# Designs tried in a protein design chat: VH-VL binders against o27280. Part 337

Target 1, 266 residues: o27280
Amino acid sequence: MDSMNVPEVLEIKRIVEESESVKTFIFSWDFRREVRPGQFVMVWDFRDEKPMSVSLIDPVRSEIGISIRRVGEFTDRVHGLSEGDLLGIRGPYGRGFELMGRDILLVGGGIGMAPLAALADEATARGMRVDALVAARTADELLFLDRLEAAGVNISTCTDDGSCGFKGFAHERLLTLEENHDMAAVCGPEPMMFQVMRILDERDVPAQLSLERYMKCAVGICGQCCLDDTGFRVCAEGPVFWSQELSRVREFGRYRRDPAGRRVPW
Short names: E, the ipSAE of ESMFold2; O, the ipSAE of OpenDDE; V2, 0.75 times the mean of E and O plus 0.25 times the DockQ between their complexes.

## First folded at step 14 (VH-VL)

Design H71 (framework fv_bamlanivimab)
Fold by ESMFold2-Fast, scan of step 14:
Structure H71 (fold): chain C 266 residues (1-266), chain A 119 residues (1-119), chain B 107 residues (1-107)
Amino acid sequence: as target 1 above (266 residues)
Amino acid sequence: QVQLVQSGAEVKKPGSSVKVSCKASGGNFRSYAISWVRQAPGQGLEWMGRIIPRFGRANYAQKFQGRVTITADKSTSTAYMELSSLRSEDTAVYYCARDDQYEGHFDPWGQGTAVTVSS
Amino acid sequence: DIQMTQSPSSLSASVGDRVTITCRASQSISSYLSWYQQKPGKAPKLLIYAASSLQSGVPSRFSGSGSGTDFTLTITSLQPEDFATYYCQQSDDTPRTFGQGTKVEIK
């Protein structure tokens, strides 16, 4: 039997308040079920089930962390929970990030820093040099800065309003950073990822990008997610894709889909 | 970068209450937890409780439940610890400290507030 | 509640000595353990967190080790400023609890 598809009811061991809108929920985890940075789990509150990226992977402590942004009824209910309360966890699912080379760049926007924080932990544990560009609309929305600093990551920040670090967008800040990297990992809003991908492609830096929006079509909800030009199923083949693959997708960074499946500009 | 500054020494009568303040400067007061720890003369450290100022949510050690109230005022970046029904054994230095939410370690610490309970 | 027991309660040492202080938890706390230094009349100062992670600005002569229930703080070459009381603290569960302290005195 595929035990990954049966939710395990786990006790919330610890809750970390990351920002006004983001909390990290930490659970004891049996690492007989391997978890890799970039993978997600299905979180069940005994009413609804939603996909969430794994943001902490600690096999020494036998713990995982799941970072959840408050955006609707489900996440509002989960944010109301306390240590000792129960949640159902199923998974992990999806393709994780692949580390290569010695020097890597992480570019994260908002909650997109969640899977990248887990990747940073693994990369630094392997002795890699890690540079992270952390982007948000305001200083209050910059995530995981203390955790990244503790891991020995070289951090650059930018905010749209200039409240912390560079004033401007992630891709504008990236243009002022000229250190070469063996690979990059990118996660955040699709318009940001599209602009960052173009710059990395120009610099001949192979990049992996996580398509968080497609996780909402994970097997526990609709069972199938696809990219229109390539036929890739995100929940089965992603959510992490190489930049060369995404450069061939007309929809990436330009359009999203409404509940009826119609294209809507970003 | 974050600095915590506490209110001055207090002398209180048995049965009264004391309210100690802890003002944070530097960094983002809203994004971290504040723990309260006391130390009786010649004794060790005892954790009382914590608050995450942005939510106003506090957790308390069972021993102090019902006697301690921890609050925060985000507009002044100040946390407060109020202890009621004071007894002589509550004579101690009371510390506030920034509480790391992932690891649970305390850094930085306030300078401490001496509270003496005497008749 | 998780009980934390330190040993020894006090020790005498000379400058240049290697000092070891142990801390035992009544149940497994994984690596959720911190070490603090306290000098008379002063607030405690964080030395080590996560059992073995050295706090920024703390001299490299301080090191921590252990996991589960048994933990050790080591000072490899004791300096005059190191004569102080040392406390361990667990953060695996609520309430947070401290050891009773170890006083390091000049011989």
Scores: ipSAE 0.586, ipTM 0.809, lowest interface PAE 2.4, mean pLDDT 87

Design H72 (framework fv_bamlanivimab)
Fold by ESMFold2-Fast, scan of step 14:
Structure H72 (fold): chain C 266 residues (1-266), chain A 119 residues (1-119), chain B 107 residues (1-107)
Amino acid sequence: as target 1 above (266 residues)
Amino acid sequence: QVQLVQSGAEVKKPGSSVKVSCKASGGTFRSYAISWVRQAPGQGLEWMGRIIPRFGRAHYAQKFQGRVTITADKSTSTAYMELSSLRSEDTAVYYCARDDQYEGHFDPWGQGTAVTVSS
Amino acid sequence: DIQMTQSPSSLSASVGDRVTITCRASQSISSYLSWYQQKPGKAPKLLIYAASSLQSGVPSRFSGSGSGTDFTLTITSLQPEDFATYYCQQSDDTPRTFGQGTKVEIK
């Protein structure tokens, strides 16, 4: 039986506060169910189930961490839990990031740093040189800086308001950074990822991007998902995509659709 | 590197309270948890509690619950430890230390604040 | 609370000696263990974290090992600056708890 489709009730062993709105919940994990950076799990509070990226993978301690941003009723309830409380975990799901070469660039916006933090741990354990561009609206929303620093990652920051590092957007900061990476991994708001992707394509740096909105499709909840302009089946392929696959998708980074099917700008 | 600087030595009477400060420099104060650890003369190290300064959340060792209050002021990058109902047994050097949220090790440490409780 | 016990409480050693200090937890703490050095009148200094990870700037003669309940700090070739008190500390649970300390003195 496929253990990924059966929820397991797990005890919260530890809670790490990453920011005012983000917590990492740490659980004991049986690594007979392999977990890779870029994969997600379904988190069940016995009322609702939501997809969450895995942000810590520690097979030596037999632990995983799941980072959750407070954005609504479900995440508010989960943030109210304490060590010793129980949550249902199902998964992992989706494609993980692939690592290649010696040098990797990570570009993360907000909670998008969660799967990239796990990737940074794996890349550094493999002996890769890791550069991370960490972006947020304000300094207080920059995530995982202490963890990245402890891992030996070379960190650049940018904030929209200029409260830490470069004042501006991730793609503007990227234009001022060195161009020599074997690959990149990108996760954050779609408009940010689109701009970053275009710069990396111009520099001939292969990039993988994680599309959060398609995580449930990878579990098969909606049956079939397609990207605009390509007819590409996201639920079979995602949520992580190579930049080459996304470069021809008009909808990516530009607009979304409301429940009536109308185009709505980001 | 981050540096922690504590307030100066205090001499207090039994039954009074003492408030020790710990100022962080190096620009990353709010990303750290700060633990308070005391050491009586010639004795070992005893953890009192911790705070996550960015969010004002404090946790206390049961032995000190009700007597210790740990707070932080984000605007001055300063954490505080207040101990009330002082007894002669509270005579100790009080340390603040950066507490890694994932590993829980302490680095760096403040220089220590000597608190003497005598009548 | 997790109780940490160190052995020995004190030892006498000469420069060049191999020194071994042990630390035992009352329950499994995985690898959530750190070692500190303290000299008279000074704050403790982190030597080892995660049971075996050497802190940046700490000499390679210091090493840590162990997992679960039993842990060891080893100094392979004792130097004059190593005469100090050493403490283990667990971070698996709150409250954080320390061993009673091991004093390394000149023989």
Scores: ipSAE 0.623, ipTM 0.821, lowest interface PAE 2.3, mean pLDDT 87

Design H73 (framework fv_bamlanivimab; at its last look DockQ between E and O 0.86; V2 from the best seeds 0.00; counts 0 for: pae E 2.2 > 2)
Fold by OpenDDE, look of step 15:
Parts: structure tokens; C-alpha cells; sequence
Structure H73 (fold): chain C 266 residues (1-266), chain A 119 residues (1-119), chain B 107 residues (1-107)
């Protein structure tokens, strides 16, 4: 294994509580190792390893943030950690987002906002106009609103229960927005992304979408994250894909594979 | 625009407890924290602790650990700071302030609550 | 804990003067440094955050610079309303800590 693929043991510098179920862990980072929004790292708690999105990239402060949603045993353990505790981090891996144009639309759902938050920072720093559609089940699950606002992002929210913003799903809210953008970046539940992509395609807005899959090796070897029927590896060719690429992926928005590799519906 | 309004001045005996409130208006707490900072007469500023009202999670300065309790009521958008076992040295103006979890600067501040501990 | 040391503790200046206040951290705090202005009987007011970012509504005569351990607050042309006590505050580590303050008095 390449030395760059060996986890580096890093101290948790800070913990930001984003929501009841999401925490951002901040680490000192040597930016000689470049990291881009949309890329992921493998987080190792010395028992298990999981891919996590980079949600904060701060070259000035030499820090990165990794946002983790509590969803299982691994994340339960990680969420139990405190500042000063250690984690193993290797990466970054995958293809990140590419920025183009002057006006960008971000559409995120739940934890999918993690990579988009990092992208928002970069986009605004470049002087781009950023609109963000932030979706969640409830108001309390909306992520990064304060951070996005501070960055100058124009935010539109939608919640399933209507507790904040538009009542409904992201694609429904998007339909009510007539403004076109130079490009869009999308990340969230795959069914959401699928619908959003369709709308964006109809509007002829170039779109990039970040997929979430079970990834084991992160280096395109194990095939755990291979997509039907293209053979795209989410960890290598992705996780960020252009809409044109995903249009070739039959499973997109339809099904995924569980840790055992079995097809399961969304 | 968020504003923080604190409860009124308090006069307490040594050994007693004081509970100061901080009500947020003009917005929601969202992911921001509420920090408590005190200032003794003619002295500087001292951070006591913070809470994320949205989640009810608090952190304390070690100096006040075990003696301070910070709580929040989301339904009323109010944060509370309770300091027990009061001493004369606890005489100070106590401030609440909105605290950004990422940047850690304080804005806005409450108007302050004077707490006097005297026999 | 991170100690913040301001210099000077007090200074006398006249309207129109250039005023410089320094703050030194006991260890590197990157750019997690804020400056506050406090007038007697009032709560502190945020002037600068992230070492050099001017808070909205703050006059442009205020500026912040520095990184790591050494930071500076500058008032290019002191105005009558600027006579106050100024504090630096680090937000790199918990507990949050403040400098001891710098009182800017009228000469």
C-alpha cells in the first residue's frame, strides 16, 4: 500500500455540532496534500473505517472539517469522541466538484450538504454568486445554514414537514424557482438527486452530482462501489459525476448495494 | 437581527445561587451557541461556558466546572446560567452572547446582568 | 489555557491619532482572533473577527492584522467615540480567553 494511503493519526481539534445527529470534526491539515470540495476521506477509529465527506477546507488556517452523521455503530463511536481525541484519516480520494461560470446553484439534502458547504466557501471566495437550496426532513435537520449565510450564500430551504421554508421536496422547490444558473452541484438522497438532475437537464443547466456508496478501499480496487452497468467506481471516477455520466448509470436513483453487495431499493 | 435581553440585577448572599436568563429575539438560535462571559468590577472579561440551545449541550470553563450550570429552553428561546456557592469574588456583570461555533466570536451581546454577592 | 497578552494596558491619544494595539497569544491560534470595544457600563462590541475581518457597521478606520501569535488592532484616525477599552479574544481553543484589555484615553 502506498504511503499516502496509510491513515494519519490526527487529533480532533474542534467539534461543531451541526444538528442532533451531525457533527463536524475539525483537524489540522497539511495542505501540501491538496483537498477539493467533493472529495472524501477515509476515517478510521482504530476499529473500523468509513468514507466521509470533507465539509470544511480552510487553507489559511490549515484545517479541514469532516461532517459525520450518526447512523450506526461506527458513527456512534465517533460521535462519542471529544476534542483532543484521535482519529485516523487517509485521503483525500475521489473526484471533487469543478466550478464554472459565475452563478452556481447548490442543491443539498441532509448530510449531502457537507460537500456543498465546502464548495460554497470556495465559490464565494472566487466571487461567484451562490444560491443554495437546502433540504431536510425537518427544520432541526437543516445543515450549515448559518455558515452558508455568513459566506454570502443565498439560501432557500425546504422541509418535508414544512417546519421551515417550502413544504415539500427539493425538486418540488426547484420547480418553483425559474432562475437559471451557469452550473449546479447536487448532493443528498439519491432519489432527490435523480429528480433534481432531471429538472436541471430540462433547463440545460450543467450539473454535477455527488453519489454516496459503500466504499471499502477508496482506491478503485475492491469494486464495492462499482456502479451498474458502466463500471464506474464511486471512489475513483466519482464521487462527483456530471449529469451526462450519471445518465449512463442505470442504477442511479433506482437502487444501491448494501455492504454485502446485494441490490436494495432506495 | 438577533437581540439578547438578560434578566435584571441580582443581590445574593454568599453560599447562595443565582440564575440569570438570556432571551433571544428577532431570530432563531439555529446552530449558534450562547456563551456566558462575566466581568468583575474594573476587570477584564472571563468566559464561563456555552450552550447550543438547539441541542441543549453545554461546555464549561474548568474554573467553574461543578458550580455553573448552563441550560436553554428552546420553546422560549431563552438560555440560563446558574452559578452556585456564590462568593464575593463572583460579584460581576454577567453577559450572554451569541457564539459562532466555527469562528468563536461573540455577537451580539446581551446588555449584561449585575450580580452582587455580599453578606 | 491560551493566554492573551495585550500591549499596552493603557494609552493616551488625541483625536486624529493613529492608534495601534497589539495582542500576543501564548501559542499559535491561527486567525481565531477577535477584537472588541467596550465603553463604560456597556457590553462589549465586536469590531474585528477572524483576525482581519471587519464586522458589519464598524467604521473602516478600524482594522485588524496578524496571524499565529501576534495580532494588531489599528485605528487609523482616532475619533471622539473611540475612547474606550479594547479586548482581544482567542477562539482557537476552549476555554475562550481574552486579553487583559487596553484602555484608550484622551490625551
Amino acid sequence: as target 1 above (266 residues)
Amino acid sequence: QVQLVQSGAEVKKPGSSVKVSCKASGGTFRSYAISWVRQAPGQGLEWMGRIIPRFGRAKYAQKFQGRVTITADKSTSTAYMELSSLRSEDTAVYYCARDDQYEGHFDPWGQGTAVTVSS
Amino acid sequence: DIQMTQSPSSLSASVGDRVTITCRASQSISSYLSWYQQKPGKAPKLLIYAASSLQSGVPSRFSGSGSGTDFTLTITSLQPEDFATYYCQQSDDTPRTFGQGTKVEIK
Scores: ipSAE 0.691, ipTM 0.875, lowest interface PAE 1.0, mean pLDDT 94
Fold by ESMFold2, look of step 15:
Parts: structure tokens; sequence; C-alpha cells
Structure H73 (fold): chain C 266 residues (1-266), chain A 119 residues (1-119), chain B 107 residues (1-107)
């Protein structure tokens, strides 16, 4: 039996405060369990377990970072923890991003920048030119800007309220950017990803998009992370999908499912 | 580029307090921390504490706990360090520095504020 | 607290010399180590972070190495502007701590 299906209890080594609502928790990690940007882990606080994106992958220091947005009871409890406290982690799970070419565009909304920050580090380490479009509702919610700048990423920002950078939605800003990328990686609110995917498809830019769905087992057994029409399991065949794969998915960008499986509008 | 400009030199009596300012320019407060480091004459560098100005959260070295207060004003992009119950041993140059939360190195540094506590 | 011990405390060197300064941590700090240069009356200047990463604008004659407990700053061809005091600093644990300094003087 694969040990990644059993949570390992790990000590929180460092906490980085990314915004009022987002913290990155850094752990020592045994890289015999290899981790790729775009994969996720299940975080266990000894009461409940939720999927979280890996935002930092550092094999040299044997460290992994997991960025968590405070949105409810589980994440409130985790945000209340201190360095030295314990969390359970199982994984990694899922299919990560694949890098190609020399020029990559990252488009991230909110916490969706977390897996893209990890990808940016890898891309810059390979000598790729990295452009990032970082989106949020307000300037105070823009994530990872200083870290991306330090990595040599070319940053464009957009905010719904115009408090930083372009005023408007990410796809509107994308229309004003240069069309010179070999690939794109996209993660954020699903309506944003749908609009961004449509533009990238029209430009013939290969795009990979990271989806979020409700998860229980994380290994493809329970079916809770399935997409309509295809049977794709986000935890097994994703969370990163090529745009071609997603173009066959009826629900993508049109509705979501709540934890009870009901279709609800975005 | 971010620059840190500190308030001018101070001469203080034992038992009083000093409040040093550190104004950031060329940028805004974000997730970076501002650390305070002092250097007594002819001695090495000693970390005192830090604040994340946007969120107002401060952390202190145990040696200074109860004597140091680090605050920030987001609207003026200014951090402050107040050291109370001054002693002659507190005579030092006090630096602020931008503190990388991931790596923990300091860059840039303020120009330093000389504080002399004469008994 | 993590104690940082630099060696030597002082050294004399000529322009063109290869200079090596060492820094030992009292426990493993992985690669959470930085090197600073300080000239009299001035603030420290970051040279190296993450043990071996050269800060932008720092000449390539400076290099850092090491991991764990033992670290080295090397200047491969000492220049007149390199006569200064050098400090190491760990950032693995709180409080952040510095070495005692190494003064590099002209012979």
Amino acid sequence: as target 1 above (266 residues)
Amino acid sequence: QVQLVQSGAEVKKPGSSVKVSCKASGGTFRSYAISWVRQAPGQGLEWMGRIIPRFGRAKYAQKFQGRVTITADKSTSTAYMELSSLRSEDTAVYYCARDDQYEGHFDPWGQGTAVTVSS
Amino acid sequence: DIQMTQSPSSLSASVGDRVTITCRASQSISSYLSWYQQKPGKAPKLLIYAASSLQSGVPSRFSGSGSGTDFTLTITSLQPEDFATYYCQQSDDTPRTFGQGTKVEIK
C-alpha cells in the first residue's frame, strides 16, 4: 500500500503571512515522495481533512509550502496554529503542470496563484521567461507579488476595483497583453478560467487549467470529484487539465456542485 | 525600488523611552516584514523584532519582550520601534530593514538611527 | 537561540588575495544563511542569501557555500572596496542571529 494514502504528522516549521486571509505553512518534506507544481495534498487537522495546493517545492532544503485561505471552520482552526504545531498531510495527489517552450503565461485568481507560484519557481529555474497575470478583487488580496518579483517574473496585475493595476477581470486584461507565449497555466475561479481558456484557445496557445472540486478520498475511488459528461476525476486525471480536455466538459464554467452534489450557478 | 529612511539621532536619559521611525518609499507595505536590528558601538548586530505592517502583527526577541513596542501606520508607510526604560547599554545604532518572510534576509536597510543614553 | 560563530575575527590581506571567511551555526540551519558587508558608519549590505545565491548587483568575485552548520564566504580577488566587516546571519529560527563579524583589513 502506497504510504501517500496515510497522513504523515508534520510540524509547522514556518508560517508566511501572504495576506489578511492567506497563510503559507512550510514543512520539512521527504522528497522520496516527489512533488510537482499543480499537485495537491490533503491537510488533516485531526478533525477534518481538506485538499490544499502546494505553493512551494524546495528539494534542496527538503521543504514544502502549502497556502491556505481562511474561508470556514477548518481553515480558521488551521490559521490559528503556530510554528511548532502539528498537521497531518497525505499526498501528493493528481496530475501537475507540464512545462514546454521558453515563454510561459501564468494567469491566477486569488488563491489560484498558489500552484502557479510553485510553477513559476520551476520555470524560472529552467531559464524560461515567465509572465504572470495576477488577479484579485482588491490590491490587498493580490498574492505572491513580492515572491514572484524576486524570482524574476514579469508581473501584470488586475483588480476588480482598480486599486492596483488594470481595473477589471483577468480575461479583459489578457486581451491587452502580448500574444507571444508558448504555453499558459491557469488557476482561479472557474468563470475566470473559462473566459481565459476561450481567449487562449482562439490564440492557439496550449493551456493547462487547474480545477477544484469536492474531494473525499483523493485517489479516485469515491467519485466525489467527477466532472459531468467525461467521468474525469479531478483528483486522479486532474486537477490540471489541458484546455482540449475541458472543452468536452459541459459543466465547466457554467455551474458548480455543492457538497451534496446539487448543481448551483457560479 | 523600496527605500527605508529613518528618523534622526536621539540623546536620551536613563529611564526614558525612544521612538524611532522608518518610512518606506518607492513602494507600499505588503507581505514583507520590517525588522529592527541594533548595533552597540564596536559590537555586532542584534535582532530586536519585526512587524508585518499591513496586518499589524509584531514579533519580538525574548530579550526585549516588555520593553520594545513595534508598530506601523499603513497610511504613511511608516514603521515605528519604541524602546522604554532606557539604560546606558541601549546606546546603539538602530536599523530597520525589509525582512523577506521566506528567506529571512534583510534588504534594503535603513540608514540607521544613533541613540545615545547618557547617565 | 542559534549561536553563529565567525572565523577569523580579523584578517589582513592584499589586493588580489583570495579571502575565506567561515561561519558555524550551533545547530543545523539548512541553507538559511546570509552574508552582509558593512563599512564604517554605513548600514550593512546584503551580499549572499540562501547560503550561495548572489544578490543582484554584487560582483561575481563574491561567493557563498555550505549547508547545515558550516558556511563559507569567499572573495576570489580582493579589491580595494572590499575592505570592510562581514557578518553572517541565520534565518532558520527565531530570534534571527548574527555572527560576531570578520574585519578584513588592508595589509
Scores: ipSAE 0.604, ipTM 0.812, lowest interface PAE 2.2, mean pLDDT 88
Fold by ESMFold2-Fast, scan of step 14:
Structure H73 (fold): chain C 266 residues (1-266), chain A 119 residues (1-119), chain B 107 residues (1-107)
Amino acid sequence: as target 1 above (266 residues)
Amino acid sequence: QVQLVQSGAEVKKPGSSVKVSCKASGGTFRSYAISWVRQAPGQGLEWMGRIIPRFGRAKYAQKFQGRVTITADKSTSTAYMELSSLRSEDTAVYYCARDDQYEGHFDPWGQGTAVTVSS
Amino acid sequence: DIQMTQSPSSLSASVGDRVTITCRASQSISSYLSWYQQKPGKAPKLLIYAASSLQSGVPSRFSGSGSGTDFTLTITSLQPEDFATYYCQQSDDTPRTFGQGTKVEIK
């Protein structure tokens, strides 16, 4: 494989059903193209392509996994595929997570657990202590719990409706957790990430946060979405950012942009 | 703990069908598949097929394709294996087992259902 | 289909012996291999998964090794409760396939 920008047609080797709305698609991968947790690939169904986070990275078995939530026409079509069917994959793209210190806190909401599951595997392989706070609206939407448990991760859960673990939001659960960590990694809805980041900043825990919406700009279509008051190219330097970097992005946690570039509150 | 409990022994005539149930407790149907494995008297283990109970698709070993149907009812946490056009060679103990979707190992197993096909 | 072949088909051993059972896949299965123990009249019991990962609650005298096509199950100090039939199983592809089994009998 010569170019990251040309889709390679790969066979779906295995499909893991994570929940009613999330599936993980596993492909054989040539690790001459290195993949790191926090990076994403472009998935092409021969009609349309979309960015998807890599959720499984296994160079020993020569496999990657891509977790996809069903949210629209493209993802509905992909969810209709079977093992043996073909998809185009190009990448990887983006800046991955950096691991530092001896212990890490993972805070994930919904599909945001996908890149964090890959990170958990790498952190445990390095001998780090890993604590994960897994948040979702309901118990049925908590992702990767069995995989995290098998990896030796210490898991705390919270659901909005109280159907599993703490009843409440991720940041509310985080306030009840006392342990210090050398770093944290956070991925989920931006309002959740903003609240979590503020708590980690108060505790002086350096955090990296992954912004899914900036992966859309990696194809080079919307320069406006990639620039803020600092002028740096968010889509080229993301999707993973340190909390210090995100403090300079005025849109983070407050508003997004619609297809016409207009500001829409969260 | 997670348990799989299967329906009781069956004696069937050649040409009939049998439907074996496997009821899960303790969250088996959330992140795992259910596989069906049979064992004829004094023989080894033979995989028949697998289903992911929550909106998954069933897969079958080629030998059983067309005669076996594996289904699941999420509301009752029960998986089913129906084998039609029974022959004397289908006499076996039929097991269901939780099949880890990532690793593919089987644990726990149901207690087994003896199916005897005899005229 | 991926064919799994075990060796030996049977062996006789004494309590305290070191027992080795091998399993060969007809094509590479990476580390997608599990080992099971089955006693007469009972369902199989998982011992090892991912070629070398010991299942929770299984005694440490059991260990697995190998990758690709050649795999080994070792029992370092055989106990009376270990006399049983052992099966390997691949999960790299569907259909899932088992070895023919190895009977470990008392000498």
Scores: ipSAE 0.680, ipTM 0.828, lowest interface PAE 1.7, mean pLDDT 87
ESMFold2 (binder alone), look of step 15: mean pLDDT 92; pTM 0.946

Design H74 (framework fv_bamlanivimab)
Fold by ESMFold2-Fast, scan of step 14:
Structure H74 (fold): chain C 266 residues (1-266), chain A 119 residues (1-119), chain B 107 residues (1-107)
Amino acid sequence: as target 1 above (266 residues)
Amino acid sequence: QVQLVQSGAEVKKPGSSVKVSCKASGGTFRSYAISWVRQAPGQGLEWMGRIIPRFGRANYAQKFQGRVTITADKSTSTAYMELSSLRSEDTAVYYCARDDQYEGHFDPWGQGTAVTVSS
Amino acid sequence: DIQMTQSPSSLSASVGDRVTITCRASQSISSYLNWYQQKPGKAPKLLIYAASSLQSGVPSRFSGSGSGTDFTLTITSLQPEDFATYYCQQSDDTPRTFGQGTKVEIK
């Protein structure tokens, strides 16, 4: 544990520009410290620290990738960095995804495809059949399609505006897909994940969902990460939860918490 | 799979400049970089530089820095390579190629543009 | 700059032969190595990327192996359409660099 709580200063080996708002930063990594799809790291720019999901895990090359969306001051600064610059990385933290069965479904919305891209790599390397439903507001915000195609993933897309694939939301597209799966993994906006979870539950498909809510600490108690009626701490007990664990949570998909812990509708 | 289509052959005088174009379908600029590679007669392949057209970020081989400029026009899905102060040693076929940002392999390639520098 | 050296520079082979071409990097490039085929008057064609990943549509008789500094391209049971020049390329660092090429000619 102690070793995971000490940030390592790592050189940015490569930067992949995924979209206008998303970049993947690739670092050499010592895999004596295991990293699993669905886990996150704390990224430190020597001023502020923020949690980021691991989007690439390559033990053969000894590399990890971290995908970061530009949403504020910290991420604006990180996006301004170049190959050769330094960042502090602490972790990994959290529960990763668990693979089971032979046929799996991935449902990702926006940056939620980042942890699912790493999972897709592991699943295909194990010889599993992977179907991915990739959702975004517009075609330009669909992420990792090239990586998924290269891995042999069967891809369906949907965009809110109809600029690529099905016009509509992920759950609407899922209703038109009838292929059975042994499990699903879901990551994206909570309202999307809630609707997808309900459909998968009705189809008796076990699902794992990744919640990236208000993660401000990697270890210990954080009220902003707590789920309303279960006492779950996303950073300590998540971020990946089985759908059965979330089915009894009153707030999941209905409202969120502000920094003070107050309920705010989506 | 998208295709890259390059401009036609050119004959230039020493000291002049040449600007070669490489037009892609709109999808080529989403996740890919465009690299420029040349091949002199009877010689191997030589990388000149690359650009990520969507963002205008360009990198150059040191040998060509100061003489090469790689640009892109996102609205027309076209990348350009301009080489100045031409010498007879610049006689070559110039290729553009879609450059994978993760792996760095080149696929597809343009058909090539023959540039001949002679007096 | 990373120097790439291919061996041999040329070879003569017959249809049905097993052909091996080697590529050596001046420093470790992990598995960031790609192989291309070029026929006279044509642009290069990607055969293999990431040292061992076969490009879609490329016949299974082509395979790549190696890591670090030493890499091999193998063609099992050479076909008439395989007579061409082959190039390795590293993508670990900039500038991207190519081997000098290996010409596979009819014996």
Scores: ipSAE 0.626, ipTM 0.823, lowest interface PAE 2.2, mean pLDDT 87

Design H75 (framework fv_bamlanivimab)
Fold by ESMFold2-Fast, scan of step 14:
Structure H75 (fold): chain C 266 residues (1-266), chain A 119 residues (1-119), chain B 107 residues (1-107)
Amino acid sequence: as target 1 above (266 residues)
Amino acid sequence: QVQLVQSGAEVKKPGSSVKVSCKASGGTFRSYAISWVRQAPGQGLEWMGRIIPRFGRANYAQKFQGRVTITADKSTSTAYMELSSLRSEDTAVYYCARDDQYEGHFDPWGQGTAVTVSS
Amino acid sequence: DIQMTQSPSSLSASVGDRVTITCRASQSISSYLAWYQQKPGKAPKLLIYAASSLQSGVPSRFSGSGSGTDFTLTITSLQPEDFATYYCQQSDDTPRTFGQGTKVEIK
């Protein structure tokens, strides 16, 4: 078995405090294990492990960053750590984003901007024109705006409460943006992604969407890795999917399943 | 985009304390750090410490640990640097600057606050 | 603490000259280095960050290079407004530390 499946104990080199609920943890990384935007790692605090998207990939500095939102006991413990403390990291896992064409649209909601921030870095390094629509409930939950600006990304914002940029939802803002994109990448709450996907499909823009909930399936955290209509294993083939694949999935953006397999509305 | 505006010049006696303010305007007072850097007359730049105002987390250079206190008031988008037990060698221009959490560079800078310690 | 040493401490140059300033870190800082310009009575101005990234609005005659321990700021075709003191600054570790400065003065 290769070293990708064995946790490495790594020192936290830097912590970036992105918002009240989000921190990015930066580690030295051996790029003999290649990491691509859209992939995730398993983060181990020596008690529990959880999947986290890679939000920074810097092979020149030999560093990766992992952005973690505070949502429960594990993430509360990790948020309590300091620079110099240790975490176990396994991976990377999953299918990453593919870049094609010259112009890309990124649409991110909340913590969904994390994998898109890494993608923005790669796209700009390739010389692509990058437009980003960054959405959140409030202004202080908008993530990575400074990183995107520094990378030369053209940024549009929207907040549900109107505290920054367009007042409204991501899909409403998207309707007012230019349509000149060779591809799009989308990550955020599934209801947001479903609405955005529909608009991009109508505009004939090929889109890739990252389904964060399926990262938990990839390492056996849940026993259900198939989508309702497709029968393919999301954990083996995700978390990133083309919109064409997701358009055939009845549950996408409508409901999820509990551990017993019962449908639970969003 | 953020602009930093500092409080005015101060003349202090040895042994006293000074508290300099740095108000952020023209942007959101969200997730960024504010560093304090001083410069004695004819000397170079010396980093004193930083705070992430959103979270109140402050770190200090060892030389100033115990004498400097950096705080922030999120409601007014203002950071403060208080230096106690002042000596003549503390005479300097004190700058606040936005500290990029990823890269660690400083931009923008406040205009500076001249603090003169004399008897 | 990481110590930053600049050379030269001062130099004399004429308009149109190519000016080179070097900065050396006491240990590897990867590319976590910024360069600042300071004029008398003014706050420093960011020129370069991440060793080689030009700050928006800074003229293209300024460039930075280097990684690890050795870094260089270059000003091609020096202009009258470029006579100033220049500082390097590392951000790989805390405390953040500055070089002692290089004064570029008119010949």
Scores: ipSAE 0.632, ipTM 0.822, lowest interface PAE 2.1, mean pLDDT 87

